# Ledger of designs, part 8: VH-VL binders against NAD kinase (nadK)

Target 1, 268 residues: NAD kinase (nadK), of Syntrophomonas wolfei subsp. wolfei (q0aze0)
Amino acid sequence: MKIILVNNRFKENTEKKAQEIAGQLSALNVEVIIDNGLDEPYAGTVDFIMVLGGDGTMLRAARRYGQRAIPVLGVNMGTVGFLSNIEINELAEYLPLILREEYSLEARMMLEVAVFQQQSLLTRVFCLNELLLRSNSPRMLSFALEISGQKLEPYRGDGLIVSTTTGSTAYSLSAGGPIADPQLDAFIVTPVASHIINKRPLVVSPEREISLHLLEEREAIIGIDGQIKMDFGAENRVLIKRAPHPLLMVNLKAKPFFTSIDRSLQRQ

## First folded at step 2 (VH-VL)

Design c5 (from b11 with heavy chain S106L; framework fv_bermekimab)
Fold by ESMFold2-Fast, scan of step 2:
Structure c5 (fold): chain C 268 residues (1-268), chain A 123 residues (1-123), chain B 107 residues (1-107)
Amino acid sequence: as target 1 above (268 residues)
Amino acid sequence: QVQLVESGGGVVQPGRSLRLSCTASGFTFSSYGVHWVRQAPGKGLEWVAAISYDGSNKYYAESVKGRFTISRDNSKNILFLQMDSLRLEDTAVYYCAKDTLWFGELPYGMDVWGQGTLVTFSS
Amino acid sequence: DIQMTQSPSSVSASVGDRVTITCRASQGISSWLAWYQQKPGKAPKLLIYAASSLQSGVPSRFSGSGSGSDFTLTISSLQPEDFATYYCQQANSFPLTFGGGTKVEHK
């Protein structure tokens, strides 16, 4: 068995804890690769990915490894979040189940994001939560949205979010999007401060293709999962579709999504 | 490398049929809508027909509707235009052209064009 | 069908001149307009799409503007290779329609 341990390099104790867990796994004849975010993703075959940290660490792991159809377990290390399944102090209890492959998997859709400069592919990135197009100046954006070849009337405003159902509780929620059951597959398209009153969030089939480009020269950015930012200009186009593989999340312990989000909203 | 090549043009008599072909290379043909556009000698461009990336939707200019049939074979990267009941007014260079948009149904524009194939009449 | 009217049908210009070509749609087409360049005996080349987006490899002296029903293509400083016929094309709805063309020729 080979396991990748993904840790949060910005938390002081995570590197030490990752080394301790790696030592324990090695004693059980498990080969361990540590990914602290400083190097390229591990290119070899692996059997399991263990993410040590909060939601941000899971989002990074999903971008790096989510398309490989490998089980990914989120292990919380004292942060709050929606993407971890067990706490670090529970790992010893669940480790035998992990090694015997006695767990269930929940498939979470991901976005495939392709950014073009004119007709040349600049980048192809996967994400678990969302793509955000946003103005980076006081001027509002004018941009084109096409859904599966259907051209909508131009959008005017501060931007647009294209989200997975997993991402419905992240940036899309803050912009007025609906809360979606993460077990459903759908894109949620949420306008950001639209100047057109009739522009509502859309919930569309995950088989749709979504494209965006600016209609006027403006300063804008594309954000991926709140972690990657890219300049976006009138010569750029972004294409969004369902990623070829979902993220396979490990379920060792029941996590009550609706109760958790309800409590979160009541505290704000 | 990215290329469209038309063939099948020639001299034809009014009322007869002709089949044009367009072979694609250097891009994923099955991901793009493709078009036929014609240009009569000394005249402007006229859009003729389009077919969606998967062949499920077909569109025609009113002047050719009922006479021309567009089709594609994604396994061979070939686009076809079957031209029936040809008229003298169909005399033109016929271009095939690729939509700019992945899996798009309505093009933003056509970015790759073939060299064209001439359809003309003996009379 | 949406009718596309180009003006002028021809223009005589010299290298270094600013050339402006206009295109008018018979109904609103938002920003769904493309501009093409065609040289004699050659296939058209896409210059501008979505009214103002410059195609890859096209020199920055070409620019497009407009929305709704009125559009312009501007060549800021005409070069020898720019003598050609230019066409607008609406992409708002099928059937797609082209303008009649504007021939840019030597003075």
Scores: ipSAE 0.006, ipTM 0.413, lowest interface PAE 14.1, mean pLDDT 86

Design c50 (from b11 with light chain L96W; framework fv_bermekimab)
Fold by ESMFold2-Fast, scan of step 2:
Structure c50 (fold): chain C 268 residues (1-268), chain A 123 residues (1-123), chain B 107 residues (1-107)
Amino acid sequence: as target 1 above (268 residues)
Amino acid sequence: QVQLVESGGGVVQPGRSLRLSCTASGFTFSSYGVHWVRQAPGKGLEWVAAISYDGSNKYYAESVKGRFTISRDNSKNILFLQMDSLRLEDTAVYYCAKDTLWFGESPYGMDVWGQGTLVTFSS
Amino acid sequence: DIQMTQSPSSVSASVGDRVTITCRASQGISSWLAWYQQKPGKAPKLLIYAASSLQSGVPSRFSGSGSGSDFTLTISSLQPEDFATYYCQQANSFPWTFGGGTKVEHK
């Protein structure tokens, strides 16, 4: 069996735990690859991915490995989050189930984001939460949104978020978007500080294609899962569609999503 | 426009060396892994070599390992294949191709291909 | 190395026919498989990636299926422009390997 341990080397506690877990797995005749985010993703075959950390580490793992249809388990290291399934102090208890493949998988849709310069593809990335288009200056943006070939009236404001249902509790929530059941597949399109009074969040079929481009030259960026930032100008266009594969999240115990989000909002 | 253009092919003598180049335009070259794939006359496709987006990792088919060297210059958007100790069996059209996805993510295949450059041998 | 075996090596078909090409990996490759179309004198064109995902601009009559070790490419209603050689390719581990190809030719 070959497992990738994904962690953050700049968090000493997480790095130390990754080394301990790698030693324990090796003693059980499991081959371990440690991915601390600094090197290229492991390119070989792998049977399981274990993510040690918070939601940010899971987002990186999803971007790096999510399209490979490999089971991914989030192991919480003490930060409140939505993408982990078990706590680090429970790992020893659940490890035999992992090695015997005695768990269920929850599919989470991902976005495929393609960025163009006019007609030329600049890059293609996948993400679990969202694409954010926003102004990088005090000036508001003027931009066009097109859904499956249907051109909407222009948007004016600070930006727009195109989110998965998993991402509904991330930037989309902060911008006034709805909380969505992550078991549903949908795009959530949430305006950021719109100057047009009746621009509302949209919930759109995941079979739709969404495109964005600027109508005026402005300093703008696109952000992906809060981890990738790219300059975005009037010569650029972004196309968003459902990714070919969902992230396959390992479910070893029930997680009460709605009570967890409700308690999180109470602390806000 | 997204494109790859190969050059450097030609007629060579067995045992000699040849360097192929592939110039990329219309996409962020430094973000993608790139490959060399060859096709002998009348035969199928054979993957030859790949290089990661930053040049740190290189992969080779067993048939060319030790004889061919893949490299890239991200400042000039150029991919290279240095072919040493050439054999008649290396006769082929050589294509360069880009990963469908940033190589630092797992690629699913190759979505942009050059037109190919022919490497052949004279008597 | 992972070996990719395509069958048949050639198939004679008429416009409107349903054509199925199979590809077998010598070991499990999950969904790390792409399908390509190549016309004489031209570079290959990506049709399907991740075993079943249609590349942008490719007609919907092309579809891919399978996972693990067994994969199929289907052309539901063959058109004149579809007479070509088709290749599968695994991207599961290096070295990447292609199938031997399947030539779809006129009856």
Scores: ipSAE 0.000, ipTM 0.405, lowest interface PAE 14.2, mean pLDDT 86

Design c51 (from b11 with heavy chain S31R; framework fv_bermekimab)
Fold by ESMFold2-Fast, scan of step 2:
Structure c51 (fold): chain C 268 residues (1-268), chain A 123 residues (1-123), chain B 107 residues (1-107)
Amino acid sequence: as target 1 above (268 residues)
Amino acid sequence: QVQLVESGGGVVQPGRSLRLSCTASGFTFSRYGVHWVRQAPGKGLEWVAAISYDGSNKYYAESVKGRFTISRDNSKNILFLQMDSLRLEDTAVYYCAKDTLWFGESPYGMDVWGQGTLVTFSS
Amino acid sequence: DIQMTQSPSSVSASVGDRVTITCRASQGISSWLAWYQQKPGKAPKLLIYAASSLQSGVPSRFSGSGSGSDFTLTISSLQPEDFATYYCQQANSFPLTFGGGTKVEHK
């Protein structure tokens, strides 16, 4: 068995903990690759991915490895989030089940985001939560949204979010989007500070393809999972569709989504 | 179901013309770029030509430029390759193939392929 | 034009073997590389796109890696149905170019 341990070396002594876990796994004849985010993603094949940290570390792991159809386990170290399944102090208890492949998998859809400049593909990225188009100046954006070939009336405002259901509790929620059951596959399209009074979030089929482009020369930015940021201008176009593979999240113990979100909202 | 079907291949004489067709079904043809890829007997794959989803951009391999013309009819879901001044070196199975990317300005990969149509010459 | 150099041109293998095929681009193509499988008399089948993304319906024993100019396709445990010719293809720019192919044949 070959496992990637994904961690953030600069947070919560996670590098030391990753080394401890790697030693324990090695003693069980498991080959371990440590990914602390500083290097390119590991290029070889692996059987399992263990993410040590919070939701941000999980988002990075999903971007790096989510399209490889490999089981990914979130192990929480510190702040409670939505993407971890077990706590770090529970890992020893669950390790035998991991090695025997005695767990269920929950498929979480991902976005495939392609950004073009004229005729040239500038970047293609996969993400778990969302793409954000936002203004990078005090001026509002004017932009076109097309869903499966249907051109909507122009949007005017600070931007737009195209989110997965997993991302419904992230930036989309802050912008007024709905809370979605992560077991549903859907795109959630949420306007950011729209100047058009009746622009509502849209919930659309994950089989639809979404395109965005600016209608005027403006300073804008594309953000992906809050971790990738790039300039976006009138010569750019972004195409968003369902990624070919969902992230396969390991479920070792029940995590009650609705109870968790209810508690989170009460803490606000 | 998503499908591409080529037709129009056959036996020709050098210097003559032939038009290949590729009929699409099961997807919105007008949203995707499409390609012609050929394979000579016993040889590898060679990309021949591509046309953007709206027909505004056309691309050709240097070996066919000026002799072949790619076109599409989005109202009929048909891709064409007009082959003029055919040479013995054009002997191949011709495949049509669909881009993976909706409204793609750039190529990405080809996820749906036809069965191919053979273009060959009388001995 | 971007030249794609594929190696080896053929490899002899047995069921259960790990097979590795490499592809080198004459210039940087980022991650814009696809891998195809072709069986005799059949159209190519897309296996992997964006260097490492497994196409839907393709078995997990297939994996791709690499970026920039050097790329690898790996079959972790060769099955009888995997004896075929494999091609890489750069998707960075027109004209599109394929590697010369690697024939995976019986030992």
Scores: ipSAE 0.005, ipTM 0.384, lowest interface PAE 14.4, mean pLDDT 86

Design c53 (from b11 with heavy chain S31D; framework fv_bermekimab)
Fold by ESMFold2-Fast, scan of step 2:
Structure c53 (fold): chain C 268 residues (1-268), chain A 123 residues (1-123), chain B 107 residues (1-107)
Amino acid sequence: as target 1 above (268 residues)
Amino acid sequence: QVQLVESGGGVVQPGRSLRLSCTASGFTFSDYGVHWVRQAPGKGLEWVAAISYDGSNKYYAESVKGRFTISRDNSKNILFLQMDSLRLEDTAVYYCAKDTLWFGESPYGMDVWGQGTLVTFSS
Amino acid sequence: DIQMTQSPSSVSASVGDRVTITCRASQGISSWLAWYQQKPGKAPKLLIYAASSLQSGVPSRFSGSGSGSDFTLTISSLQPEDFATYYCQQANSFPLTFGGGTKVEHK
């Protein structure tokens, strides 16, 4: 068995804990590859990915490894979040199940985001939560949204979010988007401070292709999962579609999504 | 030098066929939808046909539907218009033109145009 | 098919004049309208797309406005090189359709 252990080395306690867990796994004849985010993703074949940290670490792991169809387990290190399945103090209890491959998998859709500049592919990125287009100046944006070749009326406002169902509780929620069952596959398209008062979030088929480009030269940025930031101008275009493979999330412990989100919404 | 160059125009007799070509250079032809637009002598512009960047979708004006066929060869950077059952009212300069947006599924405008090729009829 | 009606068919103007050309669609086309300039014996040149978006390299004296079915092209201060025929074109749906053209001529 070969396992990638993903951690955030910039957090005080996580590098020490990652080394401790790697030692425990090695003692059980498991080959461990540590990914602390500084190097290229591990290129070899692996059987399992264990993510030590909060939602941010899981988003990074999903971007790096989510398209490989490998089971990914989120192990929470003490932060509140939606993407972990077990707590760090439960790992010893569940480790035998992991090693025997006795767990269920939940498929979570991902976005494939392709950003073009002057007719050239600038970058292609996979993400778990969302793409955000927003103004980088006091001026509002004017931009075009196409859904499967259908041009919608121009958007005028601060921006737009294209989200997965997993991302429905992230930036899309704060912008007025709906809460979606993460077991559903759908794009959620949520306007950000639209100048047109009745622009509504859209929920569309994951088979749709979505494109965005500016209709006026403005300073804008593209944000991906809140972790990648790129300049976006009138010569840029972004194409968004469902990624070829979902992220395969490990379920060792029942985590009730609806009661968890309900409790979170009651907090002040 | 981003350019489109039409060829294949000439004098033809009614009821005959003619094939126009448009050769692209200076840009990635396979990334763009392309159009045929014609202009009769002393008249305005009339859109004729379009083909998507990958060749999967083709569109025609009602006046040419069933008589004209648009096609492209992305490996050679060439656009074609096969014109069958030609009529006197098809007399025009034929331009090829490129969509503004790469990988576009819906046109916004046409930013690069050829110089045109004349199709006319013998007396 | 969507019919595009331009007015006027021609306008006589002097250098420095403000010139306005209008275009009316027979049905709503949102903002999906382009404007072209054509000089005698030459191919058209794209000036504006999406009703108001200025094409790269086009002088700022050209501007477009409107949405739905009524659109305007404005040249704020006519220059010698602006004497030409101007066409609107709807990009809302196939078949694409052009207006009849407006000739901007000397005096």
Scores: ipSAE 0.145, ipTM 0.670, lowest interface PAE 6.2, mean pLDDT 89

Design c54 (from b11 with heavy chain S31T; framework fv_bermekimab)
Fold by ESMFold2-Fast, scan of step 2:
Structure c54 (fold): chain C 268 residues (1-268), chain A 123 residues (1-123), chain B 107 residues (1-107)
Amino acid sequence: as target 1 above (268 residues)
Amino acid sequence: QVQLVESGGGVVQPGRSLRLSCTASGFTFSTYGVHWVRQAPGKGLEWVAAISYDGSNKYYAESVKGRFTISRDNSKNILFLQMDSLRLEDTAVYYCAKDTLWFGESPYGMDVWGQGTLVTFSS
Amino acid sequence: DIQMTQSPSSVSASVGDRVTITCRASQGISSWLAWYQQKPGKAPKLLIYAASSLQSGVPSRFSGSGSGSDFTLTISSLQPEDFATYYCQQANSFPLTFGGGTKVEHK
């Protein structure tokens, strides 16, 4: 059995715990690869991915490994989030189930984001939560949104979010988007501070292709899962579609989405 | 240098067929939608037809629907307009023109135009 | 089909004048309007798209405004090279349609 341990290199305690867990797994004849984000993703075959940290570490793991159709388990290090399934102090209890493959999998859709400069592909990335287009200056943006080739009325404002259902509780929620059941596959398109009064969030089929480009020369940026940022100008275009594979999340214990979101919303 | 060059125009007889070509250079032809626009002598611009970048969608003005066929060969960077059952009212300079946006299904405007090819009729 | 009506059909102007051309759509076209300049014997040149977006390389004296069904093209200070015919074109839906044109000629 080969397992990748994904951790956050900026937290010294997390790195130390990753080494401790790697030692424990090695003692059980499990081969361990540690991914702290510094190197390219591990290219070899692997049976399981264990993510040690909060939601941010899970987003990075999903971007790096989510398209490989390998079980991914979120192990919380003391910070409650939506993407972890068990706590670190529960790992010893659940480890025998992991090694015996006694767990269920939940599929979570991902976005495929292709960013072009003129007609040249600059980058192709996958993400679990969302793509954010936002102004990088005090001036509002003017931009075009296309859904399956259909031009919508121009958007004027601070930006736009294209989110998965998993991302419905992240930036899209803060911008006024709906809370979506992550078992549903859909894109959620949420305006950011629109200057057009009647612009509403849209929920569209995940089979649709979405594109964005600026209608006016402005300083803007694209953000992916709140972790990747890149400049976006009038010569850029972004194309968004459903990623080929969903992220396969491991369920070892019940964590119903609706009770989790209800508790979270009571904390503001 | 980004350019479009039309060819195939000339003097034709009413009821006959004619095929216009438009050769693209200096840009990635296969990523852009392209149009045919005509202009009769002394008159304004009239949009005739368009084809999506991959050839999957074709659009026609009502005046030419059923008589004209637009097609493209992305391997050769050529746009075609097959004109059947030609009428005197089809007399015009025919321009080919490129969409501003790559991979677009819907145009915003046409930024690159050919110099035009004249289609006229003998008596 | 969406009909595009331009006014005036012609305008006489002098260098340095402010010239305004209007275009009216028979139904709402959002901001999906382009403006073109055509000189005698030449192909049209794109000036403005999406009602107000200036095409790269076009002088800043050209500007567009409007949304819905009423649009304007403004030349803030007419130059000798601006004497030409101007066309609006809706890009909201197929078939695409042009206005009848506005000829800007010497006074």
Scores: ipSAE 0.340, ipTM 0.743, lowest interface PAE 4.6, mean pLDDT 90
Fold by OpenDDE, second read of step 3:
Structure c54 (fold): chain C 268 residues (1-268), chain A 123 residues (1-123), chain B 107 residues (1-107)
Amino acid sequence: as target 1 above (268 residues)
Amino acid sequence: QVQLVESGGGVVQPGRSLRLSCTASGFTFSTYGVHWVRQAPGKGLEWVAAISYDGSNKYYAESVKGRFTISRDNSKNILFLQMDSLRLEDTAVYYCAKDTLWFGESPYGMDVWGQGTLVTFSS
Amino acid sequence: DIQMTQSPSSVSASVGDRVTITCRASQGISSWLAWYQQKPGKAPKLLIYAASSLQSGVPSRFSGSGSGSDFTLTISSLQPEDFATYYCQQANSFPLTFGGGTKVEHK
């Protein structure tokens, strides 16, 4: 068995823990690769990904490895979030199950985000939570939203979020988006400070394609999962689709999403 | 600098044909729909025709349908208007205009215009 | 076809005046309306798109409002360079259609 441990290089506690766990796993004849985000993602075949930290670390792991059908376990290290399944102090208890591959998997839809310069592809990214388009100035943006070729009325506001159902409890929520069942596949399109006060979020079929571009010469930015930032101008276009592969999240311990959502949200 | 330059206008006899051209520069021509809009002397603006960014769709005003043909050569950044069976009522300055919308079928507006080319008829 | 009716056909105003031009569509066109300015012997210039979005480079004294079938172009304080003819244009559906124009003249 080969396992990738994903941690945050900027959090020393996660690094130390990763080393410790790596030692333990090695003693059990498990091959371990530590990914602290400094290097390129490991390109070789692996059997399991263990994410040590909070939601941010999980999002990074998802972007780096989500396109690969590899089980991903979130191990919380004292943070509040939605993407961890067990606590670090529970790892020893569940480790035998991991090694025996005795766990359930939950498929979480990811976004495929493609950013273009005219007709040229600049970048393509898979992400777990959301794509954010927002103004880089105090002025509102004017931008076009198309869904499966249907042209919606122009958006005017600070920005727009296109989120997965997983991301519904992230920035989309703060912007007034609905909380979505993470087992549901859908896009959530949430306005950010729209000039239309009662502009409502859209729940969109994952079979549809979403396109965004600016209608005027303005400086904007694209944010992906709150971690990737990219300049976005009038010559750019973003295309959003359902990723061809979901993130396979490991479920070792049942976490009732709806019964615990109030507690989780209040702690954020 | 984004610009459109029309050419091909002149004096023509009724029933004859004329071909207008519009040369685009300063932007990616192949990613925008483009339009012909005309204006008779002392009159208002009249939309004539439009063609999608890839030339796959063409739209015409009823007044020119069956007589005018819009086309484009994206490799040369040129828009054309073939005008057949010309009538006196076709007298106008003909403008080419760029669609504001990227890869769109329905324009938000026309943000770049040429200076126009005049089509008139001999008496 | 969608008919666009502008009013008034002409308006006399002085520098500094507030000028309001209206445009009515024969049917609902959402916010798919553009406003153009045209000076004699010149090509039209886009001022407003999507009913209320100001085109880049256009002075802030120009503003557009409305949705559905009734739209308004407002010049908050008329400047000497603003004497021109203004046109509305629906961008809702083909065939595209323009209003009849409004000439803003010097009083």
Scores: ipSAE 0.000, ipTM 0.536, lowest interface PAE 10.7, mean pLDDT 91

Design c55 (from b11 with heavy chain G33A; framework fv_bermekimab)
Fold by ESMFold2-Fast, scan of step 2:
Structure c55 (fold): chain C 268 residues (1-268), chain A 123 residues (1-123), chain B 107 residues (1-107)
Amino acid sequence: as target 1 above (268 residues)
Amino acid sequence: QVQLVESGGGVVQPGRSLRLSCTASGFTFSSYAVHWVRQAPGKGLEWVAAISYDGSNKYYAESVKGRFTISRDNSKNILFLQMDSLRLEDTAVYYCAKDTLWFGESPYGMDVWGQGTLVTFSS
Amino acid sequence: DIQMTQSPSSVSASVGDRVTITCRASQGISSWLAWYQQKPGKAPKLLIYAASSLQSGVPSRFSGSGSGSDFTLTISSLQPEDFATYYCQQANSFPLTFGGGTKVEHK
């Protein structure tokens, strides 16, 4: 068995714990690769991915490895999040189940984002939560949105979010989008501070293709999962599709989505 | 160099057929919708037909519906216009033109044009 | 079909003049209008799309405005190379339709 341990090098407690867990797994004849985010993703075949940290670390793991159809387990190190399944102090209890493959998997859709400059592909990335198009100045944006070849009325405002259902509780929620059951596959398209009366969030089929481009020269940026930032101008276009593979999240312990989000919203 | 080059125009008799070709180079042809636009001598521009980047959707002006067929061969970077039952009113320079938007299915504007190929009739 | 009406059909102008060309759609086309320049014997050149977005490489003296049914192309200070015929084209729905053209010629 080969396992990737994903952690954050810049969080000291997580790095120390990753080394400790790697030693424990090696003692059980498990080959361990540590990914602290600084190097290229591990290119070889692996059987399981264990993410040590919070939701941010899980988002990075999803972008790096989510398209490989490998089970991914989130192990919480401190703050309870939406993407972790067990606590670090529970790992020893659940490790035998992991090694015997006695767990269920929950599929979470991902986005495929392709950014073009003129006629050339500039970058292609995958993400679990969302793409954010946002103005990078006090000037509002004017941009075009196409959904499966259907050209909508121009958008005017601070930006737009294209989210997965998993991302419905991230930036999309802050911009007024709906809370979506992560068991559903859908795109959620949420305007950011629209200046057009009656612009509403849209919930659309994940089989649709979404494209965005600016109609005027403006300073704008594209954000991916709140972690990748790219400049975006009128010469750029972005194409968004459902990614070929969902992220396969390991479920070892019942964590009801609805009571978790309800509890979080009560404190906000 | 981004180019579109038309060929196949000529002098025809009424009722005959003619096939125009447009060869693309310098861009990814399979990623763009392309159009045929014509212009009669001394007259304005008239849009004739369009085809989506993958060939799945085809659109025609009312004046040519049922007589003209647009098609493309993405493996060879060629756009075609098959013109059947030609009439004197079809006399024009025929341009092929690329839509601006990469993988766009909706039209935005035509940013690259060929030089045109002339279709005329003799009596 | 959406009818596109351009006005005027021709305009006589001198270098340095401000030239305004209008285009009216027979029904609402939102902002989906393009403007083209055509010189004798040449293919058209895209100047503006989405009513007001300048195509890359087009001089800033060209500007477009309008939405819905009424649109304007403005050349703020006419240059010798700007004597040409200009066309509007709606991109709202198929079939696409062009205006009749406006010839900008020397006085």
Scores: ipSAE 0.031, ipTM 0.586, lowest interface PAE 7.6, mean pLDDT 88

